# VH-VL binders against 26S proteasome non-ATPase regulatory subunit 3 homolog A (RPN3A): the designs that were tried, part 28

Target 1, 182 residues: 26S proteasome non-ATPase regulatory subunit 3 homolog A (RPN3A), of Arabidopsis thaliana (Mouse-ear cress) (q9lnu4r240to421)
Amino acid sequence: CRYLFYLGKIRTIQLEYTDAKESLLQAARKAPIAALGFRIQCNKWAILVRLLLGEIPERSIFTQKGMEKALRPYFELTNAVRIGDLELFRTVQEKFLDTFAQDRTHNLIVRLRHNVIRTGLRNISISYSRISLPDVAKKLRLNSENPVADAESIVAKAIRDGAIDATIDHKNGCMVSKETGD
Short names: E, the ipSAE of ESMFold2; O, the ipSAE of OpenDDE; V2, 0.75 times the mean of E and O plus 0.25 times the DockQ between their complexes.

## First folded at step 17 (VH-VL; framework fv_maftivimab)

Design i1 (from z1 with heavy chain D56G E65K; at its last look DockQ between E and O 0.78; V2 from the best seeds 0.82)
Fold by OpenDDE, look of step 17:
Structure i1 (fold): chain C 182 residues (1-182), chain A 117 residues (1-117), chain B 106 residues (1-106)
Amino acid sequence: as target 1 above (182 residues)
Amino acid sequence: EVQLVESGGGLVQPGGSLRLSCAASGFTFSDYWMNWVRQAPGKGLEWVSTISDSGGSTYYADSVKGRFTISRDNSKNTLYLQMNSLRAEDTAVYYCAKGYPWDFDIWGQGTMVTVSS
Amino acid sequence: DIQMTQSPSSLSASVGDRVTITCRASQSISDYLNWYQQKPGKAPKLLIYAASSLQSGVPSRFSGSGSGTDFTLTISSLQPEDFATYYCQQSYYFPTFGQGTRLEIK
């Protein structure tokens, strides 16, 4: 099972997230129950890889017996990704900086910023048929010197990448979504 | 004993303001997200607002956005809800609830807010 | 917002009965679903979290199941103290509650 874990980590670093996910989950499943520490590490990496894939891990992953406290930093990261709040994401990174360093997951977490943005924009696009770019910046909680310009760039990229189905009304400075919200 | 105790409710006229407080005890207050949930008489539960453990992040239901402000003082183990521009539809029992962030495992007894002319 | 719909809105049952309450989400919420019990004049009490995890101190006759959009709360053998209103609540996104199910004595 340790081989699978290391394979999963290598695949993760190589951006082979789908294969990484499989390896890490298998490692977690095959690990002895008594190997709690190892199982926790497998879950930590699996959680991040799933997030990088755009998936939200189940709530029950974070409440497994003996793992709740250890996985709390990753649950809070998941919350930030789910909400699409960049400031919360930043705060969580800082709050658990030492933990992520010890787990050697910091570099993966840095990659998650893109997913936070994507999720945030999707949530916005579902909730609003039309929204101003300043409000997009506020809702994403962009912390920059030029949040509106950054929001425009971020939205444009997301549209270009097909992450959201929307257009930018440059005349009025708005994002116009084609998605129907709940 | 883990406990939340709300206070500050009462009768207020439409357009008025009210400030609710929630005193926490029995747990490390600063480690948890806190929430306000309200319940109109004879009605269901409605989430109102959430504040992160450090207070750096706040969230509001659309129905109260721009009118209510959630805050906390971790040194006093106290949660607050400043309610401005109150409306009749804001009439409800207001509960403070401990969350993770939205698994509400601890609730206060609630404080009644009545908005009426 | 994610809409939560409970069924039924009310039901009557007798002590000892098996009771089932359902909750449907307007979109998939994985297992981010909680169940609460509320008695008149009291604050809600958390019964189940993560769709099927029993909250500490809650009797084992309560159980939760489901994933995605459809969820169920089951009371295997109804006790006198179980007559109350029950709410489902999604925690996948900003929280929303079902409209509640009032469980009355037959």
Scores: ipSAE 0.882, ipTM 0.944, lowest interface PAE 0.5, mean pLDDT 95
Fold by ESMFold2, look of step 17:
Structure i1 (fold): chain C 182 residues (1-182), chain A 117 residues (1-117), chain B 106 residues (1-106)
Amino acid sequence: as target 1 above (182 residues)
Amino acid sequence: EVQLVESGGGLVQPGGSLRLSCAASGFTFSDYWMNWVRQAPGKGLEWVSTISDSGGSTYYADSVKGRFTISRDNSKNTLYLQMNSLRAEDTAVYYCAKGYPWDFDIWGQGTMVTVSS
Amino acid sequence: DIQMTQSPSSLSASVGDRVTITCRASQSISDYLNWYQQKPGKAPKLLIYAASSLQSGVPSRFSGSGSGTDFTLTISSLQPEDFATYYCQQSYYFPTFGQGTRLEIK
């Protein structure tokens, strides 16, 4: 069980998330029921890996017997990713700073910022047929030195990846959404 | 005993304003997200607004965005809804609900808002 | 918005009957689905969360099932106090409710 957990953590660091997920879930399944602390560790890392894969863990994962309190920080993290709100994501990281440091997950959680942005951008694309790139940057609350340039790069990548159905109107500096309906 | 008590409902003219309050007791108010959900007479349930446990994040239904403002005072265990530019369509019982964030496990008994001339 | 379509809109049943109410989401919501009971003049009461988890104090004759887009609420043996309106609600994103199902005595 310890080998599978360690392997899952290494694969997470190596960005091999699909293999990491299987190793972590298998470690949790094979661990003795009485090894609650170890099973909690397995679940924390599995939740993180699933979020990095772009999945949203089931609500029921966070209510497993004896784990609800321990998994609460990762549930709130999941909520921030699901909603796509960078300010919420930032406050969750601050609220549980000590927990994430102790779990040694803090640096990996930073990687989720892109997932939060992707969710937020999809919500913008559904809500607006046309929106300026400066306004996209404001709504995503980008905190870089050049947030408009970052917004353009993020939107362009999302279009290329098929994450949103939109185009960039370069002449007018706007994202033009092809998403129909609300 | 966990309890939510709404107040501030009443009759108001279209275009008018009201401020609803929800007093919470029996739980650590600052640990929970809070919500307003409304129900027009004889109709179903409609989510109105949500505020995070710290008050740092707020969310609104499209039907009320720009007109309603949710807020909370964690030192007073009180949730508020400021309703401006009221319309006849806003006529409803307004419920305060404790959430996690949107598993509404405790509800108040509601306060009636009637918007008519 | 994630649209929640509930059926039937009303249902007549007798005490002791097995009753099933269905709810469909316009997109996958995983197991982020809640069921509420509401009696006239009263606030809704949470029955089921996470599609199948029974809220504390709710009788075991209530059960929920489903994942993704299709969900059911089942009352295994209807009791007199179960006549009410039932709502499903997704908690995956900004919450939306089904239109409700009135459960009436025959």
Scores: ipSAE 0.786, ipTM 0.910, lowest interface PAE 0.6, mean pLDDT 90
ESMFold2 (binder alone), look of step 17: mean pLDDT 94; pTM 0.958

Design i2 (from z1 with heavy chain P101H; at its last look DockQ between E and O 0.80; V2 from the best seeds 0.83)
Fold by OpenDDE, look of step 17:
Structure i2 (fold): chain C 182 residues (1-182), chain A 117 residues (1-117), chain B 106 residues (1-106)
Amino acid sequence: as target 1 above (182 residues)
Amino acid sequence: EVQLVESGGGLVQPGGSLRLSCAASGFTFSDYWMNWVRQAPGKGLEWVSTISDSGDSTYYADSVEGRFTISRDNSKNTLYLQMNSLRAEDTAVYYCAKGYHWDFDIWGQGTMVTVSS
Amino acid sequence: DIQMTQSPSSLSASVGDRVTITCRASQSISDYLNWYQQKPGKAPKLLIYAASSLQSGVPSRFSGSGSGTDFTLTISSLQPEDFATYYCQQSYYFPTFGQGTRLEIK
């Protein structure tokens, strides 16, 4: 249903991601099988909205019959978010700049940077009970003039926002995770 | 036919260095992430390293971080693994693997690396 | 790292048997799970990706199922060429493999 798709897009722009997700997924489900192009567009937007919600779409979303090539840019984007790699995220944006522009999804992708950071930090928090801020910066592949200071700021914000359960050991320059690691 | 052919394996002493190569053919090499996966004799599989299609992004297992360097030459359709400060526990068959990210759909036949005094 | 645990580590079966191998992840990996087959002295071969998608050229007697943390590889009717070691591998994060399941002839 095209109405649901447009509703999903409007809700996405209005930052109503939960409702947007529902609309877009429903649009994708109700779309005729023969309407491959429309189904692809529904999935592209649904993927981004799910990422903005902090979800990682299933691998099978990207392997749907007839959609693999079209969804490849969004799979690579999802991979960058899943890994929490800011440099990869940047390179993917550049690599598929024309595609995202044509799909009119570039503005949504800009919003995903925050999610890349959050997911990256969560992955780090799960993997390490203690990690130095320089290593956090390296693992996030934070490209800045002051990566350690920026990492500290990013971690502090994530803690404050409740995105990760951790503390900063300022004396030793480390992030200490309270989460159970492997 | 899609094919990967590893080379450069051999016997080396602990602390030594070795450079592996993987020649790719039958597909557009520059469009895919490439990987190294190793298998110690009689043991399971262990991911070693990954390099993105452009070579801009590299990833390493903790066990080899700081000692191994993955690289690629897309003009030559070749993947490399520079291994420094080799240890006995690095002894393994080293496979290069084509991946759609970390789905390894094509493997080479591997090259044996033996680290022993 | 995400730990992958396969069960059983080894099993014996006969031609024609239905065989099931399980794999458990230490945390949810959605459907980012692959299955490989490896025969002695050979490189691994991809069988299943995305938990349930059959790789091109793989016989339909192979199937995969599961999501989250628990996954299953099934061979509906075992053939002589299926005796090998099987590995699960998660691709949700940096790759890790299960310890393998050796399938031998009874």
Scores: ipSAE 0.889, ipTM 0.939, lowest interface PAE 0.5, mean pLDDT 95
Fold by ESMFold2, look of step 17:
Structure i2 (fold): chain C 182 residues (1-182), chain A 117 residues (1-117), chain B 106 residues (1-106)
Amino acid sequence: as target 1 above (182 residues)
Amino acid sequence: EVQLVESGGGLVQPGGSLRLSCAASGFTFSDYWMNWVRQAPGKGLEWVSTISDSGDSTYYADSVEGRFTISRDNSKNTLYLQMNSLRAEDTAVYYCAKGYHWDFDIWGQGTMVTVSS
Amino acid sequence: DIQMTQSPSSLSASVGDRVTITCRASQSISDYLNWYQQKPGKAPKLLIYAASSLQSGVPSRFSGSGSGTDFTLTISSLQPEDFATYYCQQSYYFPTFGQGTRLEIK
């Protein structure tokens, strides 16, 4: 099971996230329950890789017996991605800087910024049939010099990439989603 | 013993203001996100607002955004909700709730807010 | 917002019955689903978190299942103290609750 863990880490460094996920999850499943420290490391890296793939790990992963405290930094990281809040994401990285450095995950975690934005826009597009671009910027917690202009650019890119099913109403400054029901 | 005690409810006219407090004890208050959840008489539960453990992040239901302000004082183990521009639909029992983020494991008994002319 | 729809809205049952309450989310919420029990004049009480994990002190006759969009709360043998209103709540995004299921004595 240590072989699968190290293979998963190598795949992660090589940006082969799908293969990395498979190896890390298999390592976690095959590890004896008594090998708590090793299972914790497998779960930390699997959580990170799944987030990089655009997935949200299950809540139950973070409540496994004996792992809740150890996995808390990665739960808070998952929470920031799931909410789509860039300011929360920044504060989590600051709060757990030493942990992420010790785990050697800090440089890979920086890449999650795109995932925070993508998840945030996805949640907004499903929740609102119409929302102003200022409100999009507010919900994502954009803190740039011109957050509304950045929100427009971000939404336009997400539409072009097919990440959300929406249009921009430029006259009224709104994102109009096609993914909601009534 | 973990305890949450709400106070500050009462009768207020439309357009008025109230400030709710929630005193926490029996746990490390600064380690947890804190929440307000309300329930109109005879109705279901509605999340109102959330504040992160440090207080740096706040979130509001659309129905109250711009009118309500959540805050906390970690040195006093106290959560607050400032409610402005109150309307009849804000009439409810307001609960203070603790949890690991949004898993509300401990609730106060609530404080009643009545908005009536 | 993620809409949570409970079924049924009201249910009559006898002591000893097996009771099933369902909850559907408007989008996938993985297993970020909680169940609460509320008795008249009392605050809600957490029964189940993470869809299927039993909260400490909750009787084993309560169980939860499901993931994604469809979830079930089951009471295997109804007791007199179980007559209450039950709520599901998603914790995936900004919290929302189902409308509640009132469980009454038949």
Scores: ipSAE 0.800, ipTM 0.896, lowest interface PAE 0.7, mean pLDDT 90
ESMFold2 (binder alone), look of step 17: mean pLDDT 94; pTM 0.953

Design i3 (from z1 with heavy chain P101L; at its last look DockQ between E and O 0.77; V2 from the best seeds 0.84)
Fold by OpenDDE, look of step 17:
Structure i3 (fold): chain C 182 residues (1-182), chain A 117 residues (1-117), chain B 106 residues (1-106)
Amino acid sequence: as target 1 above (182 residues)
Amino acid sequence: EVQLVESGGGLVQPGGSLRLSCAASGFTFSDYWMNWVRQAPGKGLEWVSTISDSGDSTYYADSVEGRFTISRDNSKNTLYLQMNSLRAEDTAVYYCAKGYLWDFDIWGQGTMVTVSS
Amino acid sequence: DIQMTQSPSSLSASVGDRVTITCRASQSISDYLNWYQQKPGKAPKLLIYAASSLQSGVPSRFSGSGSGTDFTLTISSLQPEDFATYYCQQSYYFPTFGQGTRLEIK
């Protein structure tokens, strides 16, 4: 249903991601199988909205028959979010700049940077009970003039916002995670 | 036919260095991420390293970080693995693998690396 | 790291048997799970990706199921060429493999 798709897009722009997700997924489900192009667009927006919600779409979403090539840019974006790699995220944005422009999803992708950081920090906090801020910066692939200071700021914000359960050891310049790692 | 062919394996002493190569054919090499996966004799599989299609992004297992360097030459359809400061525990068959991060759909035949005094 | 645990480590079966191998992840990996087959002296071969998608060229007697943390590889009717070692592998994060399941002839 095209109405549901447009409703999903409007809700997405209005930052109503939960409702947007529902609309977009319904649009995708109700779309005729023959309407491949429309189904692809529904999936593209649904993928982004799910990422903005902090969800990682299933691998099978990207392997649907007839959609693999079209969804490749969004698969690579998802990969960057899963890994929490800011440099990869940047590279993917540049690589598929024209695609995202045509899909009119540029503005949404810009919002995803926050999610890349959040997911990256979560992955780090799960993997390491203690890690130096320089290593945090390296693992996030934070490209800045002051990567350590920026990493500290990013980690502090994430802790404050409740995105990760950790503390900062300022004396030793480390992030200490309270989460159980694997 | 899609094919990957590893080379460069051999016997090396601990602390030594070795450079592996993987020649790709049958597909657009520059469009795919490439990987190294190793298998010690009689043991399971262990991921070693990954490089993006453009070569801008590289990833390493903790066990090889700082010692191994993955690289690629897309003009030559070739993947490389520079291995420095080799250890006995690095002894393994090294496979290059094509894939979508991180689904390995095509593997080479492997090249044996033996680190022994 | 995400740990992958396969069960059983070894299995004896006869031609024609239905065989099931399980794999458990230490944390949820959604459907980012692959199954590989490896024969002695050969490179691994991808059988299943995305937990349940059959790789091109793989016989339909192979199937995969599961999501989250628990996954299963099933061979509906074992053929002589199916005796090999099987590995699960998560692709949700930096790749890790199960320890393998050796399928041998009974």
Scores: ipSAE 0.879, ipTM 0.935, lowest interface PAE 0.5, mean pLDDT 95
Fold by ESMFold2, look of step 17:
Structure i3 (fold): chain C 182 residues (1-182), chain A 117 residues (1-117), chain B 106 residues (1-106)
Amino acid sequence: as target 1 above (182 residues)
Amino acid sequence: EVQLVESGGGLVQPGGSLRLSCAASGFTFSDYWMNWVRQAPGKGLEWVSTISDSGDSTYYADSVEGRFTISRDNSKNTLYLQMNSLRAEDTAVYYCAKGYLWDFDIWGQGTMVTVSS
Amino acid sequence: DIQMTQSPSSLSASVGDRVTITCRASQSISDYLNWYQQKPGKAPKLLIYAASSLQSGVPSRFSGSGSGTDFTLTISSLQPEDFATYYCQQSYYFPTFGQGTRLEIK
């Protein structure tokens, strides 16, 4: 199962996330229960790869026997992605800087910024049939010099990419969601 | 033993303000996110607000955003809720709760807020 | 916002009965589902987190199951102290609770 772990890491570096996920999850499942340290490393990398794929790992992954403390930095990272809060994402990276450096995951974690934004926009589009672009910027916690303009660009890109089902009402400066349920 | 004790509830008129406190003991307060959850008489539970362990991140239910402010003082092991522009529908028992984000594992016994003329 | 709907709103049961309460989410919440017990005049008590994990100190007659949108709390053999109101709550996004299920003595 060490082979599958290193194969998963190589595929992650090569941006082959779907293959990396399969290798890492298989490594975690095949590792002996007694190999706790190895299983923790498999889970850390699998969590990261799943986040990069746009998935949210199950809550129960973070409460596995003997792993809760070791996985807590990755749980807090998952929370920042799940909420879609860019400021929380920044503070988690600062809080656990040394841990992510030791795990050699810190450079890949930086790439999750895109996923934070995508999840944040999806959460907004499901929750609100209409929302102003200033409020979108506020909910994402954008901290640029012109956060409303950034929010408009981000929303427009997400619509073009098919990440959300919405339109922009440019006259009124609003995002109008088609994903609101009946 | 882990304990959360709310205080500051009372009777207030519509448009008024109240400040709730929650005193924590028996755990390292600064390691945990803190929450306010309320329950109107005879009704269900409603999340109100959340603050991160450092206090850097705050979140509010839409029904209270702009009127309520959550804060904490980690040196005093105390959580606060400043409630402004109170309405009759804010009448509830207000609970302080701790957890990993929104897994509320320890609750206080609550403090009653009544908004009535 | 993620809507949580419990069923039934209330039920009557006898000591020793097996009781099942369901909870449905308006969208997938994976296994980010908690169950609470609340007795009159008391604060809620966490029973189950992560859909199926028992909180420390909770009797093994309580169990949870489900993922995605459909969840179940089961009490395998009711005890006198189990008569209470039960709430589900999603922790996937900004928290929301089900409307509650009142479990009464028959």
Scores: ipSAE 0.850, ipTM 0.923, lowest interface PAE 0.6, mean pLDDT 91
ESMFold2 (binder alone), look of step 17: mean pLDDT 94; pTM 0.955

Design i4 (from z1 with heavy chain S52T; at its last look DockQ between E and O 0.83; V2 from the best seeds 0.85)
Fold by OpenDDE, look of step 17:
Structure i4 (fold): chain C 182 residues (1-182), chain A 117 residues (1-117), chain B 106 residues (1-106)
Amino acid sequence: as target 1 above (182 residues)
Amino acid sequence: EVQLVESGGGLVQPGGSLRLSCAASGFTFSDYWMNWVRQAPGKGLEWVSTITDSGDSTYYADSVEGRFTISRDNSKNTLYLQMNSLRAEDTAVYYCAKGYPWDFDIWGQGTMVTVSS
Amino acid sequence: DIQMTQSPSSLSASVGDRVTITCRASQSISDYLNWYQQKPGKAPKLLIYAASSLQSGVPSRFSGSGSGTDFTLTISSLQPEDFATYYCQQSYYFPTFGQGTRLEIK
């Protein structure tokens, strides 16, 4: 249903991601199988909205028959978010700049940077009970003039926002995770 | 025919260096992430390193970080693995594998690396 | 790292048998799970990707199921060429493999 798709897009722009997700997924489900192009667009937006919600879409979403090539840019974006790699995220944006422009999803992708950081920090906190802030910066692949200071600020914000369960050891310049690592 | 062919393996002493190569054919090499996966004799599989399609990003297992360097030359359809400061535990068959990014659908035949005094 | 644990480590079966191998992830990996077959002296071969998608050229007697943390590889009717070592591998994060399951002739 095209109405549901447009409703999903409007809700997405209005930052109503939960409702947007529902609309977009319904649009995708109700779309005729023959309407491949429309189904692809529904999936593209649904993927981004799920990422903005902090969800990682299933691998099978990207392997649907007839959609693999079209969804490749969004699969690579999803990869960058899963890994929590800001540099990869940047390169993917540049690589598929024209595609995202044509899909009119540029503005949504810009919003995803926050999610890349959040997911990256989450992955780090799960993997390491203690890690230096310089190493956090390296693992996030922060590209800034002051990567350590930025990492500290980013980690502090994530802790404050409840995105990760950790503390900062300012004396030793480390992030200490309270989560059980694997 | 889609094919990956590794080369450069051999015997090396601990602390030594070795450079592996992987020649790709039959697919658009520059469109895919490439990987190295190794297997010690009689043991399981271990991911070693990944390089993105453009070569802009590289990733390493903790066990090889700082010692190994993955690179690629898309003009030559070739993947490389520079291995420095080799250790006995690095002894393994080294496979190059095509990824999407980590669904390894194409593998080379492997090249044996033996680190021994 | 995400740890992958396969069960059993070894299995004896006969031609025609239904065989099931399980794989458990230390954390949820959604459906980012692959299965490989490896024969002695050969490189691994991809069988299943995305937990349940059959790789091109792989016989239909192979199937995969599961999501989250628990996954299963099933061979509906074992053939002589199926005796090999099987590995699961998560692709949700940086790749890790299960320890392998050796399938041998009973």
Scores: ipSAE 0.890, ipTM 0.943, lowest interface PAE 0.5, mean pLDDT 95
Fold by ESMFold2, look of step 17:
Structure i4 (fold): chain C 182 residues (1-182), chain A 117 residues (1-117), chain B 106 residues (1-106)
Amino acid sequence: as target 1 above (182 residues)
Amino acid sequence: EVQLVESGGGLVQPGGSLRLSCAASGFTFSDYWMNWVRQAPGKGLEWVSTITDSGDSTYYADSVEGRFTISRDNSKNTLYLQMNSLRAEDTAVYYCAKGYPWDFDIWGQGTMVTVSS
Amino acid sequence: DIQMTQSPSSLSASVGDRVTITCRASQSISDYLNWYQQKPGKAPKLLIYAASSLQSGVPSRFSGSGSGTDFTLTISSLQPEDFATYYCQQSYYFPTFGQGTRLEIK
């Protein structure tokens, strides 16, 4: 099971997240219950890899017996991704900087910014048939010199990539979602 | 011994303002997100607002955004809801709730807000 | 918003009956689903979190199941104190509640 954990970490470094996920989840399942520290490390890396894949880990993963306190930083990270709030994401990274550095996950966590934006846009596109680009910027908590222009660029890229089914009404400065039941 | 106690409810006219407080005890208040949830008479539950453990992020239901402000004072173990521009549809019992973030395991008894002419 | 639809809206049952209440989400919420009990004039009480995990102090006759969009609360042998209104609530995104199921004495 330590071999599977090591392989999962190598796959993660190589950006082979699907294979990494399977190795890490298998390592977590096969580890003896008494090996709590090892099981915690397996779960931390599995959570991170699943987030990088665009998945949201189950709530029950974070309440496993004896792991809740240790997994709390990764649960708060999951919450930031799930909500799609960039300021929350930044504050979580700052709050748990020492933990993420000690776990050697800090540099991989920085890569989750894309996932925060994509889940935030998906949440918005499902909730609103039409929303102004200023309101998109506000809901994502964009922190830039021109958050409305950034929101337009982000929405355009998400449409191009097929992450959301929407159009931009440039005349009125709005995102128009096709996902709200029309 | 874990308790949440709301106060500040009452009768107010449309367009008026009211501030609710929620005093927390029996747990480490600063470790948890805090929430307001309301229930109109004879109706179901509606989430109103959430504030993170540090207070750095706040979230609001669309129905109250721009009118209500959630805040907290971790040194006093107290949650607040400032309600401005009140409308008849804001009439409800307002509960404060402890969550992590939205598994509401502890609720206060509620405080009634009535908005009427 | 993630819409939560409960069924049935109301239900009559006798002490000792097995009762099931269902809840459907408008999109997948994984296992981010909670169940609450509320008696008249009182605050809601958390029964089940993470779809199937029993909250501390809740009797074992309560159980939850489901994942994704379809969820069930079961009371295996109804007791007099169980007559109340039950709500499901998703915790995946900004919280929303089902409309409630009123469980009454038959």
Scores: ipSAE 0.820, ipTM 0.911, lowest interface PAE 0.6, mean pLDDT 91
ESMFold2 (binder alone), look of step 17: mean pLDDT 95; pTM 0.960

